# VH-VL binders against q9umr5, part 49

Target 1, 268 residues: q9umr5
Amino acid sequence: SYKPVIVVHGLFDSSYSFRHLLEYINETHPGTVVTVLDLFDGRESLRPLWEQVQGFREAVVPIMAKAPQGVHLICYSQGGLVCRALLSVMDDHNVDSFISLSSPQMGQYGDTDYLKWLFPTSMRSNLYRICYSPWGQEFSICNYWHDPHHDDLYLNASSFLALINGERDHPNATVWRKNFLRVGHLVLIGGPDDGVITPWQSSFFGFYDANETVLEMEEQLVYLRDSFGLKTLLARGAIVRCPMAGISHTAWHSNRTLYETCIEPWLS

## First folded at step 19 (VH-VL)

Design xg8
Fold by ESMFold2, look of step 19:
Structure xg8 (fold): chain C 268 residues (1-268), chain A 123 residues (1-123), chain B 106 residues (1-106)
Amino acid sequence: as target 1 above (268 residues)
Amino acid sequence: QVQLVQSGAEVKKPGESLKVSCKASGYTFTSYYMHWVRQAPGQGLEWMGIINPSGGDTDYAQKFQGRVTMTRDTSTSTVYMELSSLRSEDTAVYYCARVGVPFSDYDWGFDYWGQGTLVTVSS
Amino acid sequence: SYVLTQPSSVSVAPGQTATISCGGHNIGDKDVHWYQQRPGQSPVLVIYEDSNRPSGIPERFSGSNSGNTATLTISGTQAMDEADYYCQVWDSRTYVFGGGTKLTVL
């Protein structure tokens, strides 16, 4: 029998967004219990990410309790950050595969239609004035905004990303790292044609330096210091990288080839 | 500014197919899902389906499953709706309509509509 | 099979308040959107998510939604408000529209 699958959606999504992914799982893994969590839908996805993490935590506890042999997570876009925080804060999680589907794991620094819709008078170069304020940190998109030109502001103001990355000191850092390292596999999915995640390498823990040169995961300070366990996890052979070109941001969960190549093998 | 410009009125015979185009301008075409809604003369609005113009994936209302096909051409920023096996009850104005929130298939309400395309199916 | 029920017509004198109802089972748990359609024209979104006005919609348009009834209210009704009005929800993987209400301004 197959382990249960829990799906966590992204910004402005709902469970409806995963209708094709659910069909793919049903076809290849019949009988698998799949739960797409219907929390913080649509406009509610703008609530602070720690609020979302708390709500999703409450929803996954009974599912994990009924599956002592483990569960899988498929977490899309913003949802991948929610799931990574879950893995850190839950000392009782039993996640085997954490499948991160085009998620901005090292943050976001892009002029997107999301930005234009949310902050019509802002550009990526000046959004730090909003996002790195207490008011801005009440919005989920600002919780993972990562301006490479204002690193000191990011490190001091980020209420979410800098904490789960271990970039800012906090009393729970050691426990969160221990909890995260209990995951069986970390499956990183993304690609150059996403069009939203900026840089797209954020889905693989890559990110800009101060010159907007992309440093890959192994060049990141958080990897080198092993601040939340990436170096340890890679050394165990537990990190899987599955890049795919030709897929735009809203198509990751509706592309059969992507599913067969990057997701299906991990739904044991 | 946002514009959705549809193809012109058509007259069809029963058993034929119709294909209506909807050309988008004034926004990033691939960032917004597109819907089709029709209205028979003197009657209300009826949702037909949704297309993601970036990936091309679709979902159709159950009533039209098997008869409707929605496609897009990203190079021309155009969405198409094709309805086959036409009958007189398919006489209607066909609208494309857009959700106002980017990258979302959630129900936010349709904030922009095409001008409509009258299709008459003569018996 | 979710059904939205609207009255066929509503008549109001100029300057008075028009109220258009949209009935549905537990509609208060759904987001309700309202469209205005003048003869020969495309629908125009006038209220979304129960009570929000899109940019350019006059303040005299307001909405509410609780229990089994959503309501579109037009205060200070003007001749140009004469149109058909439709409510709409999402239910069971489909978009459902009410049958429409013809608003007549005498």
Scores: ipSAE 0.831, ipTM 0.908, lowest interface PAE 0.8, mean pLDDT 94
Fold by OpenDDE, look of step 19:
Structure xg8 (fold): chain C 268 residues (1-268), chain A 123 residues (1-123), chain B 106 residues (1-106)
Amino acid sequence: as target 1 above (268 residues)
Amino acid sequence: QVQLVQSGAEVKKPGESLKVSCKASGYTFTSYYMHWVRQAPGQGLEWMGIINPSGGDTDYAQKFQGRVTMTRDTSTSTVYMELSSLRSEDTAVYYCARVGVPFSDYDWGFDYWGQGTLVTVSS
Amino acid sequence: SYVLTQPSSVSVAPGQTATISCGGHNIGDKDVHWYQQRPGQSPVLVIYEDSNRPSGIPERFSGSNSGNTATLTISGTQAMDEADYYCQVWDSRTYVFGGGTKLTVL
């Protein structure tokens, strides 16, 4: 018997996006109960991430309750941040594998066609004016906007990423860390040819410094301070990094080789 | 400005194959999904399938499963639709149509359309 | 299969309001898009997600969706609005079009 798999989609997605993933799981792990949560689909995925976390929490709690042996999470793109937050706020989750599929775990700072569509008159260098405003934080994409040139604004205005990272002090930081550390394995998936996640190393908790030099996870303050448990997870061998080249952002959930190499080994 | 320019009209015989091209310009080709829709003479619109930005993922209407193949060439910003085992009922104008939101196969509507390619299938 | 039902034709005098319906089971729970197709031309998106106008579409075009009926409304109808209009939704991995409505401006 395989543990249930819960799938959380990304920005502007729906369950339809994961049709191939479902096929792969069904073929390789027959009998697996896979639930792709059709919440906050399409334009609704722009709603504040904390609202999304609450919605997804309500959906996963019954699933987890019926699976006392545990569940696996596959969370794509923006969904990876939702899942990380979910695991941080839930003191009773039973997640075995948390698979972060090309997620901007350390935030986003790049010019993409997403931005051109959402903010036609803005570039990444000026988006801080919007994203770090009260009304900007009502949009999911701004909840994990991480401008390396405006760190003070990020730390003070980010209502989501800065909090789940423990970069800004808050009364729940210790508890959230404890909750997140309940995860069996953190599987980080991403690659240099993604084209959307910027920098692509964000999927591995790497990110820009003030000079836009990409630093790896072990060089980040959140790691060094173990603010939400990355250092602890790494120390106990619970972090798996699976980089793969040649995969564009919209192909991570539809690539058989990627599935077999980076996802399937962690489904049981 | 966004433009989708399709290949010219074709005449085919039953049993043959057609291949229509759709060249895109005025936007980032590798950021948007593309659909194919056809319209028989005097009839309505019929969805054929969708292809993702990289070209590695497609989904076809059940009616065309086994006969339709959609591909795309990033180097030329061109999407292709091939339909095999043609029948007289395949006589139609074929359209390429772009999804309205980048990196999404959600149903946002088709915001730009090609000019259409008439394919006539007759003995 | 999911079916969208449109009237075959609607007529309106210039300056009057045209209303085109699109019927579907619980269509109010779906996102409905509308396309205009003039004779010999490609379809043009005129309404997306029930009630939104793309750039360049006149304000006289509006849409609504509730219950089992989506509606395209054209106020102050002009001669240039004479065309076929199609509603469209997504259902069970299929994109579904209505049968189309011929709008005649008298």
Scores: ipSAE 0.884, ipTM 0.940, lowest interface PAE 0.6, mean pLDDT 96
Fold by OpenDDE, fold request of step 20:
Structure xg8 (fold): chain C 268 residues (1-268), chain A 123 residues (1-123), chain B 106 residues (1-106)
Amino acid sequence: as target 1 above (268 residues)
Amino acid sequence: QVQLVQSGAEVKKPGESLKVSCKASGYTFTSYYMHWVRQAPGQGLEWMGIINPSGGDTDYAQKFQGRVTMTRDTSTSTVYMELSSLRSEDTAVYYCARVGVPFSDYDWGFDYWGQGTLVTVSS
Amino acid sequence: SYVLTQPSSVSVAPGQTATISCGGHNIGDKDVHWYQQRPGQSPVLVIYEDSNRPSGIPERFSGSNSGNTATLTISGTQAMDEADYYCQVWDSRTYVFGGGTKLTVL
């Protein structure tokens, strides 16, 4: 039998958003128990990511307990960060494949229509004033806002991304790294035509330097320092990178070709 | 500034197909989901389906499954709704309506509507 | 299927408060949206997510939702408010509209 699949949605999503993915899994892996977690839907997805991590943890623990052979996680967009944090705080998770589906794993720094909608008077260049305030950090989108021009503010004010990345020292860094390294495979999915994840390489742990030059994963300090285990995972062949062009942000979970190429192989 | 401009009224015969267009402007076309809703004469609003920003993801009301097709053309910022095997009860004003939040198919409400397209199906 | 129930009609004198109800099983657990449709016009979103007003909607429009009933309230009703009003929710992968309420301003 196939291992259970747990799906975590992104910003402003719900379980409804993954109806096609569910169909794909059921068709190609019949008998798979797929749970699309319907937590923090819609506006509630703006709640602090640590709160979301706790909520999703409560939901996945019983699922994992019933699946001693392991489970697969498919985590979309913002959900990918939730899942990474989840796996960092859980010392007893049994995740075989962690599939990060177009997630801003190294953060977000772009003028997207999300920002225009949420902060109509702000541009990405000024959002640090909001996001790195105590008030801003109460919103999920600010929890992974990564301003390359205000690195000090990011490192000091980011209450989520900087911590799970191990970019800011904290007492749980070693344990979180150990926990995260329990994953069998880290499957990173994203692409240049996403249109939301900025830069799109963030889905592969690439990100801007101070000059907004995109550096790849292996050039990132978090990798070089192995602060949360990326270097270790790569060394043992546990990281899979699956870039795909021609897919917009809202299509990652509803594209059959993408599913067959990047997701399905890891649902065994 | 957001505008949804639909194609003109049509008269169809039973068995034919209708295809209504909805041209969007005043916002980023590729960021918002679009709904189609119809209203029979003197009746209420009826949801037909939703299409995502890329056009590759649709969900139709069960009533219209197999008969309705929604598509998008990014180059022209236009959404289309085609309904086949028309019958007299398909006589209605058809509306396109935008989801109120970008990149989301959550129920945020329909914040902008087209002017509607009357399609009359009669022998 | 999920059903939203609205009164067929409501009448109010100018300046008075109009109240339109939308009944649904545990509708209080859903987000309710309200649309105004004047004769011969397209629907206009007047309330979203139970109680929020879109930009351009007068403050005299308000909404509430609890239990089994959502309510659209129009204070200081004006002649221009005469229209059909529809409530709407999402349920089981479908978007459901109420039957509509015709508001007459006497």
Scores: ipSAE 0.927, ipTM 0.959, lowest interface PAE 0.5, mean pLDDT 97

Design xg8
Fold by ESMFold2, fold request of step 20:
Structure xg8 (fold): chain C 268 residues (1-268), chain A 123 residues (1-123), chain B 106 residues (1-106)
Amino acid sequence: as target 1 above (268 residues)
Amino acid sequence: QVQLVQSGAEVKKPGESLKVSCKASGYTFTSYYMHWVRQAPGQGLEWMGIINPSGGDTDYAQKFQGRVTMTRDTSTSTVYMELSSLRSEDTAVYYCARVGVPFSDYDWGFDYWGQGTLVTVSS
Amino acid sequence: SYVLTQPSSVSVAPGQTATISCGGHNIGDKDVHWYQQRPGQSPVLVIYEDSNRPSGIPERFSGSNSGNTATLTISGTQAMDEADYYCQVWDSRTYVFGGGTKLTVL
């Protein structure tokens, strides 16, 4: 029998967005209970990420309670940050595989069509003026905006990403690290043709330095200091990296080869 | 300026297939899902399906499963809708339509429409 | 399949308020969009998500949705408002349109 799967969607999505993924799971893992959470759908996905974390936490508690042997998380785009925060704030989670599907784990710094739609007069070079304000932090996109040229502002203003990354000291850092480390496997999925996640290596905990040179996960200070457990998790063999070229941002959950290669093996 | 320009009117015989094109301009083609909606003469609107122009994945209304195929050509920013095994009931104006929110298959309402393509199916 | 019901026609005098209903089971739990279609033209979105106006739609257009009825309201009707009006929802993996209401401005 297979562990239940919980799916957490991204920005401007709903449970409908995962229709193909659900078909793939049903074909390869018949009888698996899969729940795609219908919370913060569409426009509501712009609510502050801590509000979303609280709502998703309430929804996953009963599912986890019914599955004492564990559950799997598949978390797409913005949803991967929600899920990582869940793993940190829940001292009683029983997640085996956390599958991060093209998620901006180290942040976002892209001039995307999302940005043009939300802030039509802004560019990545000046969005920090909006996002690194109390008003800006009320929007989910700003909760993980990471401007490599304004790191001091990011570290002081971020209400979400800098905290869950352990980039800013906070009273829960030790407990959040302990909770995160209870995960069985961290499966990182993404690729160079995503077109939204910028840099795409954010899906693998890589990110820009001040010169916009991408530093990989093992070169990041949060990894080197093991601030939330990445170094420990890698050392125990619990991090799986599954890059795939040729997949655009909205196709990660609708590509059968991606599913078979990167997701299916971890749905025990 | 967003534009959706469709192919011209067609006359078809029962049993044939129709194929309508919709050429997009004025925006990033691969950032927005495209929908197809038809309207029989004197009748209301009927949703046929959706295509993601980035990956080419589709979802079709149950009524059209097995008869409809939607494709795209990213090099020309064009989507296509093909309907096979035509009947007189398939006589309609066929529209391509787009939502206003990028990277989303959520129901935001269709804020951009093509001019429509009349397809007449007659013996 | 989910069904939306609209009156076939509504007539109003110029300057008066037109009300077009869209009936559906628990439609108040759904987002309702409204389209205007003039003869021989493509539909135009006039209300989205129950009550919001797209850019360029006059303030005289408004919408509401509760219980089993969504309503499009056009205040101070003008001759240019004469058209067919359709409501639309998402339900069960498909888009559902109402049968349409012909608004006549006499």
Scores: ipSAE 0.860, ipTM 0.923, lowest interface PAE 0.8, mean pLDDT 95
Fold by ESMFold2, fold request of step 20:
Structure xg8 (fold): chain C 268 residues (1-268), chain A 123 residues (1-123), chain B 106 residues (1-106)
Amino acid sequence: as target 1 above (268 residues)
Amino acid sequence: QVQLVQSGAEVKKPGESLKVSCKASGYTFTSYYMHWVRQAPGQGLEWMGIINPSGGDTDYAQKFQGRVTMTRDTSTSTVYMELSSLRSEDTAVYYCARVGVPFSDYDWGFDYWGQGTLVTVSS
Amino acid sequence: SYVLTQPSSVSVAPGQTATISCGGHNIGDKDVHWYQQRPGQSPVLVIYEDSNRPSGIPERFSGSNSGNTATLTISGTQAMDEADYYCQVWDSRTYVFGGGTKLTVL
């Protein structure tokens, strides 16, 4: 029988957003228990990410308890950051595959329609003034805003991303790393035609340097210092990279070829 | 500045198909889901379905499943709704409608509506 | 399927307050949107998520939602407010509209 699957949605989403993905799983893995968590949907997805992590943690505990042989996570966009934080804060999680579906794992620096909708007078060059304030950190999108030209402000102000990346010292860093490393596989999915995640390589733990040159995961300080376990995971063969061109941000969970190539093999 | 401009009124016979276009302007076409809603004469509003213009995926109201097809052409920023096997009960004004939030199929309320296309189905 | 119930008509004198109800089982747990439709025109969103006004909607429009009833309230009603009004929710993978209420301003 197949392990249960837990789905965590992204910004401005709900469980409805994954209707096609649920169909694909049912067709290829009949009998699989799939739960799309119906929390922090729509406008509530703007709540601080630590509040979302707390609520999702409470929802996943009974699911994991019922499945002692393990579960899988499929986590889309902003939801991939929620899931990575869950893996760090839960000392009793039993996640086998963590499938990160076009998630801004190293942060976001894009002039997107999301930004224009939420902050219509801002652009990527000046959003740090809002996001790197205590008030700005009360919005989820600011919790992973990563301005490569204001790194000192990012490191000082980030209430979420800098902590889960181990970029700032904190008393739980060793425990969070240990918890994260209990995952069986980290499956990274994304591609150059996403159109929202900026740089798109953030879905693979790549990101801009100060000149906006993309550095790969293995060139990032968080990898080199193994601050939360990426180097250890890679060394044990637990990181899977599945890039795919031609897929836009809202199509990752509704593309059958993407599902069959990048997701299905990991739903044991 | 957002505009949704629909094709003109049509008269159809039972058993034929209708196809209404909705041309979008004033925003990034692929960033916003598009919906179709109809209104029979003297009646209320009825949701028909949704299309994601970036990927082309759709979801249809159960009543119309098997008769409705929604498509789009990103080069012209146009969505299409086709309803087959028409009956007199399909006489209605057909609207395209959009929510105000990008990249979202969540129910935010429909901020933007086309002008409507009257389709009359009669013998 | 989920049902929304509206009165078929409401009449009010100019300057008075009109209230239009939208009944549904546990509707207080749902986001309710309200649309105004004048004859021969497209619907216009006047309230979203129970109580919020889109830009350009007069302050005399307000909304509330609790228990089994959502309410659209129009204070200081004007002749231009004469229209059909529809409530709407999302339920079980579909959009549900009320049957509509004709507001007459005498």
Scores: ipSAE 0.848, ipTM 0.918, lowest interface PAE 0.8, mean pLDDT 95
Fold by OpenDDE, fold request of step 20:
Structure xg8 (fold): chain C 268 residues (1-268), chain A 123 residues (1-123), chain B 106 residues (1-106)
Amino acid sequence: as target 1 above (268 residues)
Amino acid sequence: QVQLVQSGAEVKKPGESLKVSCKASGYTFTSYYMHWVRQAPGQGLEWMGIINPSGGDTDYAQKFQGRVTMTRDTSTSTVYMELSSLRSEDTAVYYCARVGVPFSDYDWGFDYWGQGTLVTVSS
Amino acid sequence: SYVLTQPSSVSVAPGQTATISCGGHNIGDKDVHWYQQRPGQSPVLVIYEDSNRPSGIPERFSGSNSGNTATLTISGTQAMDEADYYCQVWDSRTYVFGGGTKLTVL
């Protein structure tokens, strides 16, 4: 039998957003128990990511307990960060494939219509004033805001991304790394035509330097220092990169070709 | 400002098809989902379906499955709704309506509406 | 199928408070939206997610939702508020509208 699949949604999503993905899985892997977690839907997805991690943890623990052979995680957009954190804090998770579906794994720094909607008077160049405040950190989007021009503020004020990345020292860094390394495979999916994830390479742990030049994963300090296990995972062949062009952000979970190419191979 | 401008009124015969257009302006067309809703004369509002920003994902009300097709053209910022095998009961004002939050098909309400397109189906 | 029940009509004198109900099974667990439709015009969103007003909607419009009933309240009702009002929810991959309530300002 196929391992259970757990799906974690992104910003402003619900289980409804993954109706096509569910269909694809049912068609190609009949009998698979797929659970699309309907937590922190809609506006509630703006709540602090650590709160979300706790909520999702409570939901996945019983699923994992019933699946001793392991489970697969499909985590979309913001959900990819939730899942990475989840795997970092859980010392007993049994995740075989962690599929990060167009997630800003190395953070977000772009002018998107999300920002226009949430902060109508702010551009990405000024968002650090909000996001790196105590008030701003109460919003999920700010929890992974990564301003390359204000690195000190990011390192000191980011209450989520900087911590799970091990970019700021904290007492749990070693344990979180150990826990995360329990994953069988890390499948990174994203592409240049996403239109939301900025830069799109963030889905592959690439990101801007101080000049907004995109550096690849292997050039990042978190990789070089192996702060949360990326270098170790790559070395043992556990990282899969699946870039795809022509896919917009809201289409990653509803594109059959993408599913067959980047997701399906890792659901066995 | 956000505007949704629909095509003009149409008269159709039973068995024919209608195609209504909805041209969007004043916002990023490729960031928002679009609904279609109709209203028969003297009746209430009826949801027909939703289309995502890229046009590759649609969801139709069960009543219209197999008979409705929603598409969109990014180059012209236009959404289309086609309804085939028309019946007299399809006489209605058809509306396009935008989802209130970008990149989301969650139920945020329909925050902007087109002016409506009257389609009359008669023998 | 999920059903929303509204009164067919409500009458109110100018300056008084109008209350329009929308009944549905456990509707309090859903997000309820309200639309105003004046004669010959398109619907306008007046309340979203139970109690929020879009920009440009007067403060006299308010909403609440609990149990099996959502309520649209219009304080200090004016002549211009005469319209049909529809509640709307999402259920089982379908967007459901109430039957509508005709508000008459006497």
Scores: ipSAE 0.926, ipTM 0.959, lowest interface PAE 0.5, mean pLDDT 97

